VH-VL binders against NAD kinase (nadK). Designs and how they scored, part 117

Target 1, 268 residues: NAD kinase (nadK), of Syntrophomonas wolfei subsp. wolfei (q0aze0)
Amino acid sequence: MKIILVNNRFKENTEKKAQEIAGQLSALNVEVIIDNGLDEPYAGTVDFIMVLGGDGTMLRAARRYGQRAIPVLGVNMGTVGFLSNIEINELAEYLPLILREEYSLEARMMLEVAVFQQQSLLTRVFCLNELLLRSNSPRMLSFALEISGQKLEPYRGDGLIVSTTTGSTAYSLSAGGPIADPQLDAFIVTPVASHIINKRPLVVSPEREISLHLLEEREAIIGIDGQIKMDFGAENRVLIKRAPHPLLMVNLKAKPFFTSIDRSLQRQ

## First folded at step 9 (VH-VL)

Design N3 (from L6 with heavy chain G27D; framework fv_ixekizumab)
Fold by ESMFold2-Fast, scan of step 9:
Structure N3 (fold): chain C 268 residues (1-268), chain A 122 residues (1-122), chain B 112 residues (1-112)
Amino acid sequence: as target 1 above (268 residues)
Amino acid sequence: QVQLVQSGAEVKKPGSSVKVSCKASGDTFSSYAIHWVRQAPGQGLEWMGVIIPILGTADYNQRFKGRVTITADESTSTAYMELSSLRSEDTAVYYCARGHTWKTSHGYFDYWGQGTLVTVSS
Amino acid sequence: DIVMTQTPLSLSVTPGQPASISCRSSQSLLHSIGFNYLHWYLQKPGQSPQLLIYLGSNRASGVPDRFSGSGSGTDFTLKISRVEAEDVGVYYCMQALQTPLTFGQGTKLEIK
């Protein structure tokens, strides 16, 4: 059995904890690969992924490994978040269940983001939360949105978010989008500071294809999960669709989404 | 509590196809692999294949090459096994069973359906 | 395919006496992490099979402690310390190390 431990080297003592857990797993004849984000993703066959950290570390793990149909367990290291299932001090108690494969899985949809220049594919990335199109200057953007070939009236404003249901509580929420049950598959399309009063968030089928391009020369960026930034100009087009595979999240204990989000919103 | 409930007995003619359903209740359907096992009269158990509902992927025993298709509908928590080009030798009780794991292998079958008798006669 | 062989194919036991069933695999079922992917099932007359023992030696929930599994690699044994009338049925071993999953021929246990 081979397990990847994904950690954030910049969090205090996280690298040391990863080494400690790797030693415990090696004693049980489990091969461990540590991914601290500095190297390319591990390319070999892997049976299980443990993510040691908060939601940001889980988002990185999802982009690197989410399309490979490998179970991913979020282990909280003391941060508040939505994507972890157990606390670090519970890991020893649950480890036998992990090794015997006695756990349930929850599928979380992901986005496939393809960025083009003219007809040429520049890059393809996957993400768990959202794509953000935003202005990179004080000037508002003018841009076109197409949903499955249907051209909407032009948008004018600071940008647009295309989110998964998992991402409904991230940037889309901050921009006025709805909170969605992450067990549902849907795109949530939320405008950012629209100059047009009646541009509302849209909830659309995950079978739809969404495309975006600028209608005027402006400085803009595409943001992925708040972690990757790419320049976006009038010569570029982005195509967003449901990724071929969902992220497979491990459930070792019940985690009530609605209780968690309600508590988070009351603290705002 | 987990329960697997299968569709009722069927009588089919040679050359036809049969589609047996297996509805899961209780625990989360999509988290587990659903296996299909048959038993001809007076014979032992024979593994036919498995579906992983969360991935939409299936694996089959080569003995049923090209004749068996296993599918799942997560919205109704129901797995299906369709066997085509039926022969008299396909007369058997067909069982669905839940593997304790999402994987196609390793699983032990902690819950079984009640079985569906399929009789193939001319 | 991994071939599973059970012996005996049938046995008759007086109530209260022990019973032993052997299961042999054509290749090792021991995985590198230390588990034997061998499971035992009981099919009572007119009923669906039910899980008795998983991963070689672990009793399933609700299974009486008079049932035990042992063995590793290619040779496994199911033992019943004191056979009772409700134990009548056909016992099957199954390997789950790799697909296709394969069963032994079955061992029919009858009361004398």
Scores: ipSAE 0.407, ipTM 0.765, lowest interface PAE 4.2, mean pLDDT 90

Design N30 (from L6 with heavy chain L55I; framework fv_ixekizumab)
Fold by ESMFold2-Fast, scan of step 9:
Parts: C-alpha cells; structure tokens; sequence
Structure N30 (fold): chain C 268 residues (1-268), chain A 122 residues (1-122), chain B 112 residues (1-112)
C-alpha cells in the first residue's frame, strides 16, 4: 500500500506533522510519499491520498491528483473548512479503517479548463471549485459568453465565475451565487459586479461547454481555485467543460453539508 | 439497514441472454463495489465480476469469455448482470453482493442479495 | 488465478464438539501492509451466503465467539469451539488479494 501525504509547504508545523505521520505509516509497512507542493506531482501509482491542512491544501491535491480515481481524505489541522472529514487528533482512531478500506466515497465533479491563443492550446488545468475571469485594471471587461454554441448578450462588468457545485460555497457565494447541493452535478455561472443589474447567476447542465473571450482590448486574468493566476487578453479564449473524472472524497464519519453551511452562514 | 433485492427467477432458451437486477437500499449505493457470484445446483460459489458504480469501472472473470457485462444505474441504485450466449451449464442461482470497499479486490461481502435462479433449458 | 483448496470437503460432528476446517491458497494472501485477504462465509440450507470471518481472523458483526479464524500466508483455519445445530451448512473460504476472486470448494458441516 502506497499513500501520498499532501501538506502545505508554507506551514512549518504541518511539515513536521507530516513527517511524524509518515513514520507511523512506515511502521505499518505503508510506503509514504510526501507532497509539500515544491516538486511536480508524484507520477507513480498510489492507493490513497491524505491531505493534511485546510481547504486550500485540498484544492491543490484535487488539481494534482483528482483525475486519477484515487480516494482522497481531508484531515483538518485546525483551519475551519468544508473539504476535510476528520480532525488530526482523530487520525489514529481512523487509521485501521483506512488500511482495511472500511470507508465510503463521495464523487465531486471537477472542471476542465483549456486556455487557447487563437488555435493554439496554451494550457489545460483541472480544478475543484471554480474558474474566475476578472479585470486586472480599473476598467470594466466586455466579454462574450457562449454556452454549448449559444451566444449570449455581451457581459459588461468586473468578471465572471464558472463554478462546480462544490465551489458554490467558495468565491461564487461571495459574488452572489446560489448554495448548491454538492451531490448535484452542475455548472454555476455567477457574474462579478455586473454593470447590467439584470445579469443573474445561471445553473446549467454539466454536459454543457462554456466558452469565454474578451470583446475589447483589456488586461484580464484567469484564476483557478484562487491559487493559479494567468494573463488573459483579447487574443485568448477559454473553454470550460466537466472533467473526465470526479474527485473521490473519503467519508469516515458523518459530516452533513446543510448543517455545516447553515452554521457557517450564521457566523456572519 | 442495507438490503440488496434481486429480480425474480428466469427460464431462458440456449443461445439467449439474461439480465438480472440488484437494487440496493439503506446504504450509499455508489460508495461500494457490487460483485456477482453464481452457484450451479449442488456446486460451489464462482465469482463472475464486479462494478464500481462511483466511477463506472467493471472487472470480469475471464472464464466467461466476454459473455458477461455488469452495469450500474446510480439514479435507481441498481446494478445489473447480463450473461449472453446461454448454455445449459449456466443454470445457477446468481447472487449480487456488496464489497465492504470501493475496490475490485480486497473486499469481503458484508451483504448479499437473496439470489436469482436462472434456468437454461430447451 | 489463485487456487483455493479446502479440507475436509464434508464433516459430521456431534453437538457440543469442536470442528476445524482448513483452507490453503496456491499463493500467499499476505499483503505488505500486514493483512491476509482471506474471508470465510457460511451458507445455511436454502439461504444466501453470509460473512463469518474477514481478513483472516476478524469476526463479522453478530457472529458468535465460538467461531475463530487463524493462519497467514497460504494456510488458514476456521474453528468452531462447540458446534450447535444452527451451524449446519456449507463453509467457504475466499481469497480477495487479486481478481478474479476465488472460492474454495466448500466444506459441508452436518450434525451426527
């Protein structure tokens, strides 16, 4: 059995904890690969992925490994979030269940993002939460949105978010998007500070293809899960579709989504 | 809590095909592997194959030489086993069983269906 | 394919006496993490098989303490310390180390 431990490279205490857990797993004859984000993703076959940290660390793990159909467990290190299942101080209790494979899985859809310059593919990235298109200057964007070949009226504003249902509680929520059941597969298209007040969030089939491009020369950026940033200009086009494979998230204990989100919203 | 309920008995002619269903209730259907095992009259248990509903991946015992197909419909929490080119030797009780794990191997079968008798006769 | 061999193929026992069933695999079932992927099932007359022992030695929920599993690698044993009338049926071992999953021939346990 081979396990990847994903931790946050910028938190020294997390790396020390990852080494301690790796030692415990090695004593049980489990081979451990530590991914602190500094190197390329591990290319070999693995049986399980354990993410030590908050939602940000889980998003990175999902981008690196989410397309491989490998179980991913979120272990909370003290940061409040939605993507962890157990706390670090509970790990010893649940290790026997992990090793015996006595856990259920939940599939979470992911986005496939392809950025082109004219006809040339520049990059292809997967993500769990969302793609953000946003102005990188004081000027509003004017851009075209096309959904499965249907050209919508031009958008004018600060940007647009294309989100998964998992991402409905992330940036899309902050921009006025709906809260979605993460067991539902759908794209949520949420405007960011629209100049036209009537622009509403859209909920569309995950089988749709979404295309975006600028209608005027402007400085803009594409953001992926709030962690990857790339320049986007009038010569660029982005194509968004459902990724080939969902992220397989591990459930070791009940963590009801609706109760969790309700408590989070009452804090604000 | 968890229950697997299979379709009723079938009588089929040689050369035809049969499709047996297995409906899961109580637990999370997509989280587990669903295995198919058959038992000829007075004989032992023989593993036929498995489906992992959450990713749609199936694996088969090659003894059936491509005659078996296992599928799943997550919307109805139902797994199916179709066996084609039926012979008299395919007369058996066909069971579905839930593996405790999502994987095609390693699993122990914690829940079993009631079985479906398939009789192949001319 | 991994071949599973059970002995004996039939066993007749007086109520209250012990019973022992052997299961041998053609290849080691011990995984590097320390688990033996060997499971035992009981099929009572006219019923579906039911899980008895998993991962070599763990009793399934609801299984009486009189049942125990032991062994590692290629040699495994199922023991019943005091056989009761309800224990009548056919016992199967199964390897789950790799596909195709394979069963032993079965051991029929009857009361004298």
Amino acid sequence: as target 1 above (268 residues)
Amino acid sequence: QVQLVQSGAEVKKPGSSVKVSCKASGGTFSSYAIHWVRQAPGQGLEWMGVIIPIIGTADYNQRFKGRVTITADESTSTAYMELSSLRSEDTAVYYCARGHTWKTSHGYFDYWGQGTLVTVSS
Amino acid sequence: DIVMTQTPLSLSVTPGQPASISCRSSQSLLHSIGFNYLHWYLQKPGQSPQLLIYLGSNRASGVPDRFSGSGSGTDFTLKISRVEAEDVGVYYCMQALQTPLTFGQGTKLEIK
Scores: ipSAE 0.489, ipTM 0.785, lowest interface PAE 3.2, mean pLDDT 89

Design N31 (from L6 with heavy chain L55M; framework fv_ixekizumab)
Fold by ESMFold2-Fast, scan of step 9:
Structure N31 (fold): chain C 268 residues (1-268), chain A 122 residues (1-122), chain B 112 residues (1-112)
Amino acid sequence: as target 1 above (268 residues)
Amino acid sequence: QVQLVQSGAEVKKPGSSVKVSCKASGGTFSSYAIHWVRQAPGQGLEWMGVIIPIMGTADYNQRFKGRVTITADESTSTAYMELSSLRSEDTAVYYCARGHTWKTSHGYFDYWGQGTLVTVSS
Amino acid sequence: DIVMTQTPLSLSVTPGQPASISCRSSQSLLHSIGFNYLHWYLQKPGQSPQLLIYLGSNRASGVPDRFSGSGSGTDFTLKISRVEAEDVGVYYCMQALQTPLTFGQGTKLEIK
């Protein structure tokens, strides 16, 4: 059995814990690959991915490994979040179940983002939460949105978010989007500070294709899961689709989404 | 709490096909592997194949390759096993069973359906 | 394919006496992580098979303490310390190390 431990090298506590867990797993004849985010993703076959950290570390793991149909377990390291299932102090209790494969899986949709220049593909990335198109200057953007061949009226504002249901509690929420059941598959399209006050978030089928391009030369960027940033100009086009595979999240204990989000909102 | 309920007995002619259903209740259907096992009258158990609904992956015993197709409908929590080009030796009770794991191998069968008798008249 | 061989193919036991069933595999079922992917099932007359023992030696929920599994690698044993009337049926071992999953030919347990 081969397990990837995903952690953040620059968090000393998390690095030490990853080394400790790797030693425990090696003693059980489990081969461990440590991914601290600095190297290329491990290219070999693996049986399980254990993510040590908060939601940010899980987002990175999802982008690197989410398309491989490998179980991914989020282990919380003390920061509250929505993508972890167990706490680090519970790992010893659940490790026998992990090794015996006695757990359920939950599928979470992902986005496939393709950026073109003219007709040439520049890059293809996957993400769990969202794609953000935003202005990188004081000037608002003017851009075209097309949903499955249907051209909408031009958008004017600071940007647009195309989110998964998992991403409904991330940037989309901050921009006025709805909270969605992450087990539901849908795209949520949320305007960012629209100049036209009456622009509303859209909830559309995950089978739709979404296309974006600028109508005027502006300084803009594409953001992926709040972690990757790419320049975006009038010569570029983005095509957003449902990714071929969902992220397979491990459930070892019940963690009710609705009571968790309700509790978080009441703390505001 | 978990229960697998299969479709009723069928009598088929040689050369036809049969599609047996297995409806799961309780638990999370898509998270587990659903295996199909048959038993000819008075004989032992033979593994036919498996479907992992969450991955859309199926694997088959090569003995049945080209004749067996296993599918799943997550909206109804139902797995199906279709066997074509039926012969008299395909007369058997067909069982669905849940593997404790989402993988095609390793699983032990913690829940079994009641079985579906398929008789191929010849 | 991994071949599973059970012995004996049938046995008759006086109530209260012990019974022992052997299962041998054509190759080791011990995985590098320490598990033997060998499981035991009981099929009572007219019923579906039911899980008795999993991963070589673990008793399934609801299975009486009189049932035990042992062995590793290629040689496995199912023991019943004191046979009762409800234990009548056919016992099967199954390897799950790799596909295709394969069963032993079955051992019929009768009471006389």
Scores: ipSAE 0.401, ipTM 0.749, lowest interface PAE 4.0, mean pLDDT 89

Design N32 (from L6 with heavy chain G56D; framework fv_ixekizumab)
Fold by ESMFold2-Fast, scan of step 9:
Structure N32 (fold): chain C 268 residues (1-268), chain A 122 residues (1-122), chain B 112 residues (1-112)
Amino acid sequence: as target 1 above (268 residues)
Amino acid sequence: QVQLVQSGAEVKKPGSSVKVSCKASGGTFSSYAIHWVRQAPGQGLEWMGVIIPILDTADYNQRFKGRVTITADESTSTAYMELSSLRSEDTAVYYCARGHTWKTSHGYFDYWGQGTLVTVSS
Amino acid sequence: DIVMTQTPLSLSVTPGQPASISCRSSQSLLHSIGFNYLHWYLQKPGQSPQLLIYLGSNRASGVPDRFSGSGSGTDFTLKISRVEAEDVGVYYCMQALQTPLTFGQGTKLEIK
């Protein structure tokens, strides 16, 4: 059995914990690959991915490995979040269940984002939460949204979010989007500070293709899961569709989504 | 808690096809693999294939030469096994069984259906 | 395909006596992580099979402690320390290391 341990190099205490866990796993004849985000993703076959950290570390793991149909377990290191299932001090208790594959899986949809310059593919990335198109200057954007070949009336404002249901509680929520059950597959399309008062968030089938391009030359960026940024100009087009494979999240403990989000909103 | 309930017995003609259902109750249907195993009268157990509902991925025993198809409907928590081009030697009790793991291999079968007798007569 | 061979194919035991069933695989079932992907099932007359032992030596929930599994690699044994009337049926080993999953021929246990 081969396990990838994903941690954050810049979180000081996680490196020591990753080494301790690697030692425990090696004692059980498990081969361990440590991914601290510095190198390219591990290219070999693996049986399981353990993410040591908060939601940000899980988002990175999902982009790197989410398309491989490998179970991914979030292990919380003290940072409050929605994507971790167990706490680090519980790991030793649950490790036998992990090794015997005695856990349930939850599929979470992902986005496939392809950015083009004219007809040339510049990059293809996957993400768990959302793509954000936003202005990189004080000027508002004017842009076109097309859903499965249907051209909508132009958008004017600070930008647009195309989100998974998992991402419904991230940037889409802050922009006025709905809270969605993460077990559903759907795109949530949420305008950011639209100057057109009748532009509403849209919930659309995950089978649809969404494309975006600027109607006027402006400085804009595409953001992926709040972690990757790419310049976006009038010569660019982005195509968004459901990724071929969902992220397979490991459940060792019940984590009630709706009571957790309700509690989080009441605390604010 | 977890129960697998299969469709009723069937009598089929040679050359026809049969589709057996297996409805899961209790537990999370999509988290597990559903395997199909048959047993001819007085014979041992033979693995036919498996469906992984969460990935919509199936794997089959090559002995059936493309005659077997296993599918799942997550909305009804039901797995199906269809066997085509039936022969008299396909007369058997067909069982569905839940693997403890989501994978096509490794699984031990912690719950079994009651079995469905399929009789192929000429 | 991995071939599973059970011996004996039948045995008759007086109540309270021990019984032992052997299962041999054509290749090692020991995975690099240290697990043997070999499982034992019991099929009582007229019933569906039921899980007895998984991963070589672990008793399934509800299985009496008189049942035990042992072995590694290619040679496995199922033991019943004191056979009771309810233990009558056909015992099968199954390898789950790789597809196609394969069963032994079965061992029929009867009471004298």
Scores: ipSAE 0.347, ipTM 0.725, lowest interface PAE 4.3, mean pLDDT 89

Design N33 (from L6 with heavy chain G56N; framework fv_ixekizumab)
Fold by ESMFold2-Fast, scan of step 9:
Structure N33 (fold): chain C 268 residues (1-268), chain A 122 residues (1-122), chain B 112 residues (1-112)
Amino acid sequence: as target 1 above (268 residues)
Amino acid sequence: QVQLVQSGAEVKKPGSSVKVSCKASGGTFSSYAIHWVRQAPGQGLEWMGVIIPILNTADYNQRFKGRVTITADESTSTAYMELSSLRSEDTAVYYCARGHTWKTSHGYFDYWGQGTLVTVSS
Amino acid sequence: DIVMTQTPLSLSVTPGQPASISCRSSQSLLHSIGFNYLHWYLQKPGQSPQLLIYLGSNRASGVPDRFSGSGSGTDFTLKISRVEAEDVGVYYCMQALQTPLTFGQGTKLEIK
């Protein structure tokens, strides 16, 4: 059995804990690969991915490994978040279940994002939460949104978010998007500070293709899961589709999504 | 409580096809692999194949490859096994069973359907 | 394909006496993480098979403690410490190390 441990290199305590866990797993005859995010993703076959950290570390793991159909477990190390399933102090209790494969899986849709310049593909990335098109200056954008070949009336504002249902509680929520059941597959298209009163969030089939391009030359960026930032100009076009494979998230214990989000919004 | 409920008995003519359903209730349907096993009258158990609903991926015992197709409909929590070009030696009770894991291998079958008798005769 | 061989193919046991069934695989079922991917099932007359023992030696939920599994690699044994009338049926071992999953030919247990 081979496991990837994904950790955050920039936190010294997480690196030390990752080494400790790797030693424990090796003692159980489990081969361990440590991924701190700086090198290329491990290219070999693996049986399981364990993410040590908060939601940010899980988003990175999903981008690197989410398309390989490998179970991914989020282990919280004291950071509040929605994408972890167990706490680090519970890991020893759950290890026997992990090794015996006695856990359930939850499929979470991902986005495939392709950025073009003319007909040329510049980059292709996957993400779990969202793509954000946003002005990189105080000036608003004018841009075109096309859904499965249907051209909508131009948008004017600070930008647009194209989100998965998992991402409904991230940037889309801050921009006024709906809270979505993460068990549903859908794109949520949420305007950012639109100057048109009736531009509402859209919930559309995950089978649709969404494209965006600027109608005027402006300083803009494309943001991916809040972690990747790319310049976006009028010569660029982005195409968003449902990724070929969902992220397979491991459930070792029930995490009640709706009561968790409700408490977060009320902020006791 | 987990339960697998299969469709009723069928009588088919040689050369036809049969499609048996297996509806899962309780638990998360997509979290598990659904296996199909048959048993000819008075004989032992024979593994036919498996579907992983979460990946929409199937794997088959080579002796049935080309004749058997296993599918899943997550919206109804139902798995299907279709066997074509039926012969008299395909007369058997067909079972669906849930593997404790989503994988095609390693799984032990913690829940079984009640079985569907398929009789192939003229 | 991994071939599974059971012995005996049938046995008759006086109530209260022990019974033992052997299962042999054509290659090791021991995985590097320490588990044997061998499982035992019981099929009572007119019923679907039911899980008895998983991963070589673990008793399934609801299975009486008179049932036990042992062995590793290629040789496995299912033991019933004292046979009762409800234990009548056909016992099957199954390897799940790799596809195709394969069963032993079955052992029929009858009461004398």
Scores: ipSAE 0.449, ipTM 0.771, lowest interface PAE 3.5, mean pLDDT 89

Design N34 (from L6 with heavy chain T57R; framework fv_ixekizumab)
Fold by ESMFold2-Fast, scan of step 9:
Structure N34 (fold): chain C 268 residues (1-268), chain A 122 residues (1-122), chain B 112 residues (1-112)
Amino acid sequence: as target 1 above (268 residues)
Amino acid sequence: QVQLVQSGAEVKKPGSSVKVSCKASGGTFSSYAIHWVRQAPGQGLEWMGVIIPILGRADYNQRFKGRVTITADESTSTAYMELSSLRSEDTAVYYCARGHTWKTSHGYFDYWGQGTLVTVSS
Amino acid sequence: DIVMTQTPLSLSVTPGQPASISCRSSQSLLHSIGFNYLHWYLQKPGQSPQLLIYLGSNRASGVPDRFSGSGSGTDFTLKISRVEAEDVGVYYCMQALQTPLTFGQGTKLEIK
């Protein structure tokens, strides 16, 4: 059995804890690969991915490994989050279940984001939460949104978010999008500071393709999960569709989404 | 509490096809692999194949390759096994069973359907 | 394909006596992590099979203590310490190390 341990080297104790856990797993005849973000993603086949950290570390793990159809377990290191299933102090209790494969899986859709320059593919990336198109200057954007070839009236404003249902509680929520059950598959299209009063968030089928391009020369960027940033100009087009594979999240204990989000919203 | 409920008995002619359903209730249907096992009268158990609903991926026993198709509909929590080009030797009780794991292998079958008798006769 | 061979194919036991069933695989079922992917099932007359023992030696929920599994690699044994009338049926071992999953021929247990 081979397990990848993904950690955030910039958080206190996470790299030290990863080494400690790797030692414990090696003692159980488990081969361990540590991914602290310094190197390229491990290219070989693995049986399980364990993410040590908060939601940000899980988002990075999903982009690196989410398309491999391998179980991914979020282990919280003391910060509140939505993407972790167990706490670090519970790991020893659950290790036997992990090794015997006695856990359930939850599929979370991902986005496939392809950025083009004219007809040439520049890059293809995957993400768990959202793609953000936003202005990189004081000027508002004018841009075109197409959904499955249907051209909508032009958008004017600071930008647009195309989110998964998992991402509904992330940046899309801050921009006025709805909270979605993460067990549903859908795109949520949320305007950012639209200058058109009646531009509302859209909830669309995950089978649709979404295309964005600028209608006027502006300085803009595309953001992926709040962690990757790419320049976007009038010569660029982005195509967004459902990724080929969902992220397979491990459930070792029940974590009630609705009561968790309700509690979070009542606090702030 | 998990329960697998299969469709009723069928009588088919040689050369036809049959599609047996297996509806899961209780628990999370898509999280597990659903296996199909058959048993000819007075004979032992024979593994036919498996579907992993969460991935839409199926794997088959080579003996049945080309004749068996296993699918799943997550919206109704139902797995299906379709066997084509039926022969009299295909007369058997067909069982669905849940593997404890999402994988095509490793699984132990913690829940079984009640079985569906398929009789192939002219 | 991994071939599973059970012995005996049938046995008759007086109530209260022990019973032992052997299962051999054509190749090792021991995974590098230390688990044997060998499971035991019981099919009572007129019923679907039911899980008895998983991963070589773990008793399934609701299975009486009189049932135990042992062995590693290629040789496995299912033991019943005191056979009861309700234990009548056909016992099957199954390897799950790799597809296709394969069963032994079955062992029919009868009461004398």
Scores: ipSAE 0.577, ipTM 0.807, lowest interface PAE 2.5, mean pLDDT 90

Design N35 (from L6 with heavy chain T57K; framework fv_ixekizumab)
Fold by ESMFold2-Fast, scan of step 9:
Formats: C-alpha cells, sequence, structure tokens
Structure N35 (fold): chain C 268 residues (1-268), chain A 122 residues (1-122), chain B 112 residues (1-112)
C-alpha cells in the first residue's frame, strides 16, 4: 500500500508532522511519498492521498491528483475549513479504518480549463473551486460569454466567475452567487461588479461548455482556485468544461455542511 | 438501514437478453461498489462483475465478456445487470451485493439483495 | 484466476458439537499491509448469502461469538464452537485479493 502525504510547505511544523505520520505508516508496512509542493506531482501508482492542512492545501492536492481516481482525505491541522473531514488529533483513531478501506467516498465535480491563443492550446488545468476572469487594472472589462454555443449579450464589469458547487462558498459567494449543496453537479456563473443592470448569477448544467473572450484589449487575468494566475488578453479564449473525473473525497465521519456554512455566515 | 431490492423473476427464451435491477435504499449509493453474483440451481456462487457508480466504471469476469453489461443510475440509486445471448445454462438466481469499499477488489459483501430468478427455456 | 478449495463439501453435526470448515487458495491472499482478503459467507436455505467473517478473522456485525475465522496466506479455517439449529446452510469462502473474485465450492452443514 502506497500513500501520498500532501503538506503545506509554508506552515510551521507541517514538515515535522508529515515525517512523524510517515514513520507511523512505515511501521505498518505502508510506503509513504511526501509532497510538499516543491516538486512535480508523484507520477507512480498510489492507493490513497492524505492532505495535512487547510482548504488551500486540499485545493492544491485536487489540482495535482484529482483526475486519478484516488481517494483524498483532508486532515485539518489548525484553521477549520470546508474540505477537511477529520482533525489531526483524530488521525490515530481513524487510521485502522483507512487501511481497511472502511470509509465512504463523495464525488466532487471539477472544472477543466483550457486557455487558447487563436486555435493553439496554451495550457490545460483542472480545479475544484473556480475560474475567475478579472480586470488587472482600474479599467472594466468588456467580454463575451457563450454557453453551449449560445452567445449572450456582452458583459461589462470587473469580471466573471465560473464555479463548481464546491466553489459556491469561495469567490462566487463573495460576488453574490448562491450557496450550493456540494453533492449537486452544476456550474455557477457569477458576474463580478457588472455594469449591466440585469446580469445575475446563472446555475447551468455541468454538461454544457462555457467559453469566454475579451471584446476589447484590456489587462486581465485568469485565476484558478485563488492559487494560479495567468495573463489573459483579447487574443486569448478560455473553454471551461466538466473535468473527466471527479475528486474522490473520503468521508470517515459526517460533515454538517449546512450548519457549518450557516454558522460561518452568521458570525464574523 | 441499508437495503438492496431487486426486480422480480423473469422467464426468457434462448438468444434473448435480460436486465435485472437492484435498488439501494439507506446509506450513500454512489460511495460503494455494487457486485453481481449468480447461483445456478443447486450450485455454488459465481462472481459476474462490479460497477463503481461514483466513477461510472465496471469490471467483469472474463467468462461473461461481451455478454454482460453492468450499469448504474445514481438519480434512482439503482444498479442494473444485463446479460445477452441467453442459454439454458444461464438459468440461475442473480444477486446484487454491496462491497464495503468503492474498489473492484478487497470488498466484503455486507448487504445482499433478495435475488432474482432468471429462467431460460423455450 | 485464484482457485478456492473447501473441505469438507458437506458435514453433519449433532447440536452443541463443534464444526470446522477449511478453505485453501491457490496463491497467498496476504497483502503487504497485513490483511488476508478472505471472507466467509453463510447461505441459509431459501435465503441470500450473509456475511460471517471478513479479512480472515473479523466477525461481522450481529454474528454470534460461536463463529471464528483463522488462518493466513493460503490456508483458512472457519470454526463454530457449538452448532445450533439456525447454523444450517451452505458456507462459502471468497477471495477478494484480486478480480475476478472467486468462491469456494461451498460446504453444506446439516444437523443430525
Amino acid sequence: as target 1 above (268 residues)
Amino acid sequence: QVQLVQSGAEVKKPGSSVKVSCKASGGTFSSYAIHWVRQAPGQGLEWMGVIIPILGKADYNQRFKGRVTITADESTSTAYMELSSLRSEDTAVYYCARGHTWKTSHGYFDYWGQGTLVTVSS
Amino acid sequence: DIVMTQTPLSLSVTPGQPASISCRSSQSLLHSIGFNYLHWYLQKPGQSPQLLIYLGSNRASGVPDRFSGSGSGTDFTLKISRVEAEDVGVYYCMQALQTPLTFGQGTKLEIK
């Protein structure tokens, strides 16, 4: 059995904790690969991924490994988030269940984002939360949105978010998007500071294709999960689709999503 | 309480196809692998294949390659096993069973359907 | 394919006496993490099979402590310490180390 431990390279003591856990797993005849984000993703076959950290570390793990149909467990090491399932002080209790594969899985849809220049593919990335198109200057953007070949009236404003249901509580929420049950599959299309009075968030079938391009040359960027940033100009086009595989998230205990989000929204 | 409920008995002619359903209630349907096992009258158990609903992927015993198709409909929490080109030797009780794990192997079957008798006769 | 062989194929036991069933695999079912992917099922007359023992020696929920599983690698044993009338049926071992999953031939337990 081979497990990847994904940790946050910038958090104090995460490297020491990862080594500690690796030693415990090795004593149980489990081979461990540590991924601290510095190297390319591990290319070999693995049975399980354990993410030690907060939501940001989980988003990185999802982009690196989410398309490989490997169970991913979020283990919280401090700040409570939405993507972790157990606390670090609970790991010893749940480790026997992990090794016996006595856990349920939850599929979380992911986005496939392809950025083109003319007809040439520049990059292809996957993400768990969202793609953000935004202005990188004080000037607003003018851009075109197409949904399954249907051309909408032009957008004018600071940008647009195309989100998964998992991402509904991230940037999309801040821009006025709805809170979505993460067990549902849908794209949420949320305008950012639109100057067009009737542009509302859209909830769209995950089987549709979404494309975006600028109608005027502006300084803009594409943001992925709040972690990857790419320049975007009028010569570029982005195509967004449902990724081929969902992220397989491990459930060892019930996570009260609605009570957690309600508490977070009511309290500052 | 997890329960697997299968469709009723069927009588089929040689050369036809049969599609047996298995509806899951309680628990999370997509989290587990659903296996299909058959038992000819007075004989032992034979594993036919498995579906992993969460991935939409199936794996089959090579003895049935080209004749068996296992599918799942997550919206109705129902798995299906379709067997084509039926022969008299296919007369058996067909069971669905839930593996404790999402994987095609390793699983122990913690819940079983009640079985569906398929009789192939002219 | 892994071949599973059970002995005996049938046995008759007076109530209160012990019973023992053996299961042999054509290759080791012991995984590197220490688990034997060998499970035992009971099929009572006219009923679906039910899980008795999983991972070689673990008793399934609701299964009386009269039932125990032992063994490792290629040789496994299911024991019933004191047979009761409700224990009548056919017992099957199954390997789950790799696909295709394979069952033993079954052992029929009858009361004398």
Scores: ipSAE 0.618, ipTM 0.814, lowest interface PAE 2.1, mean pLDDT 90

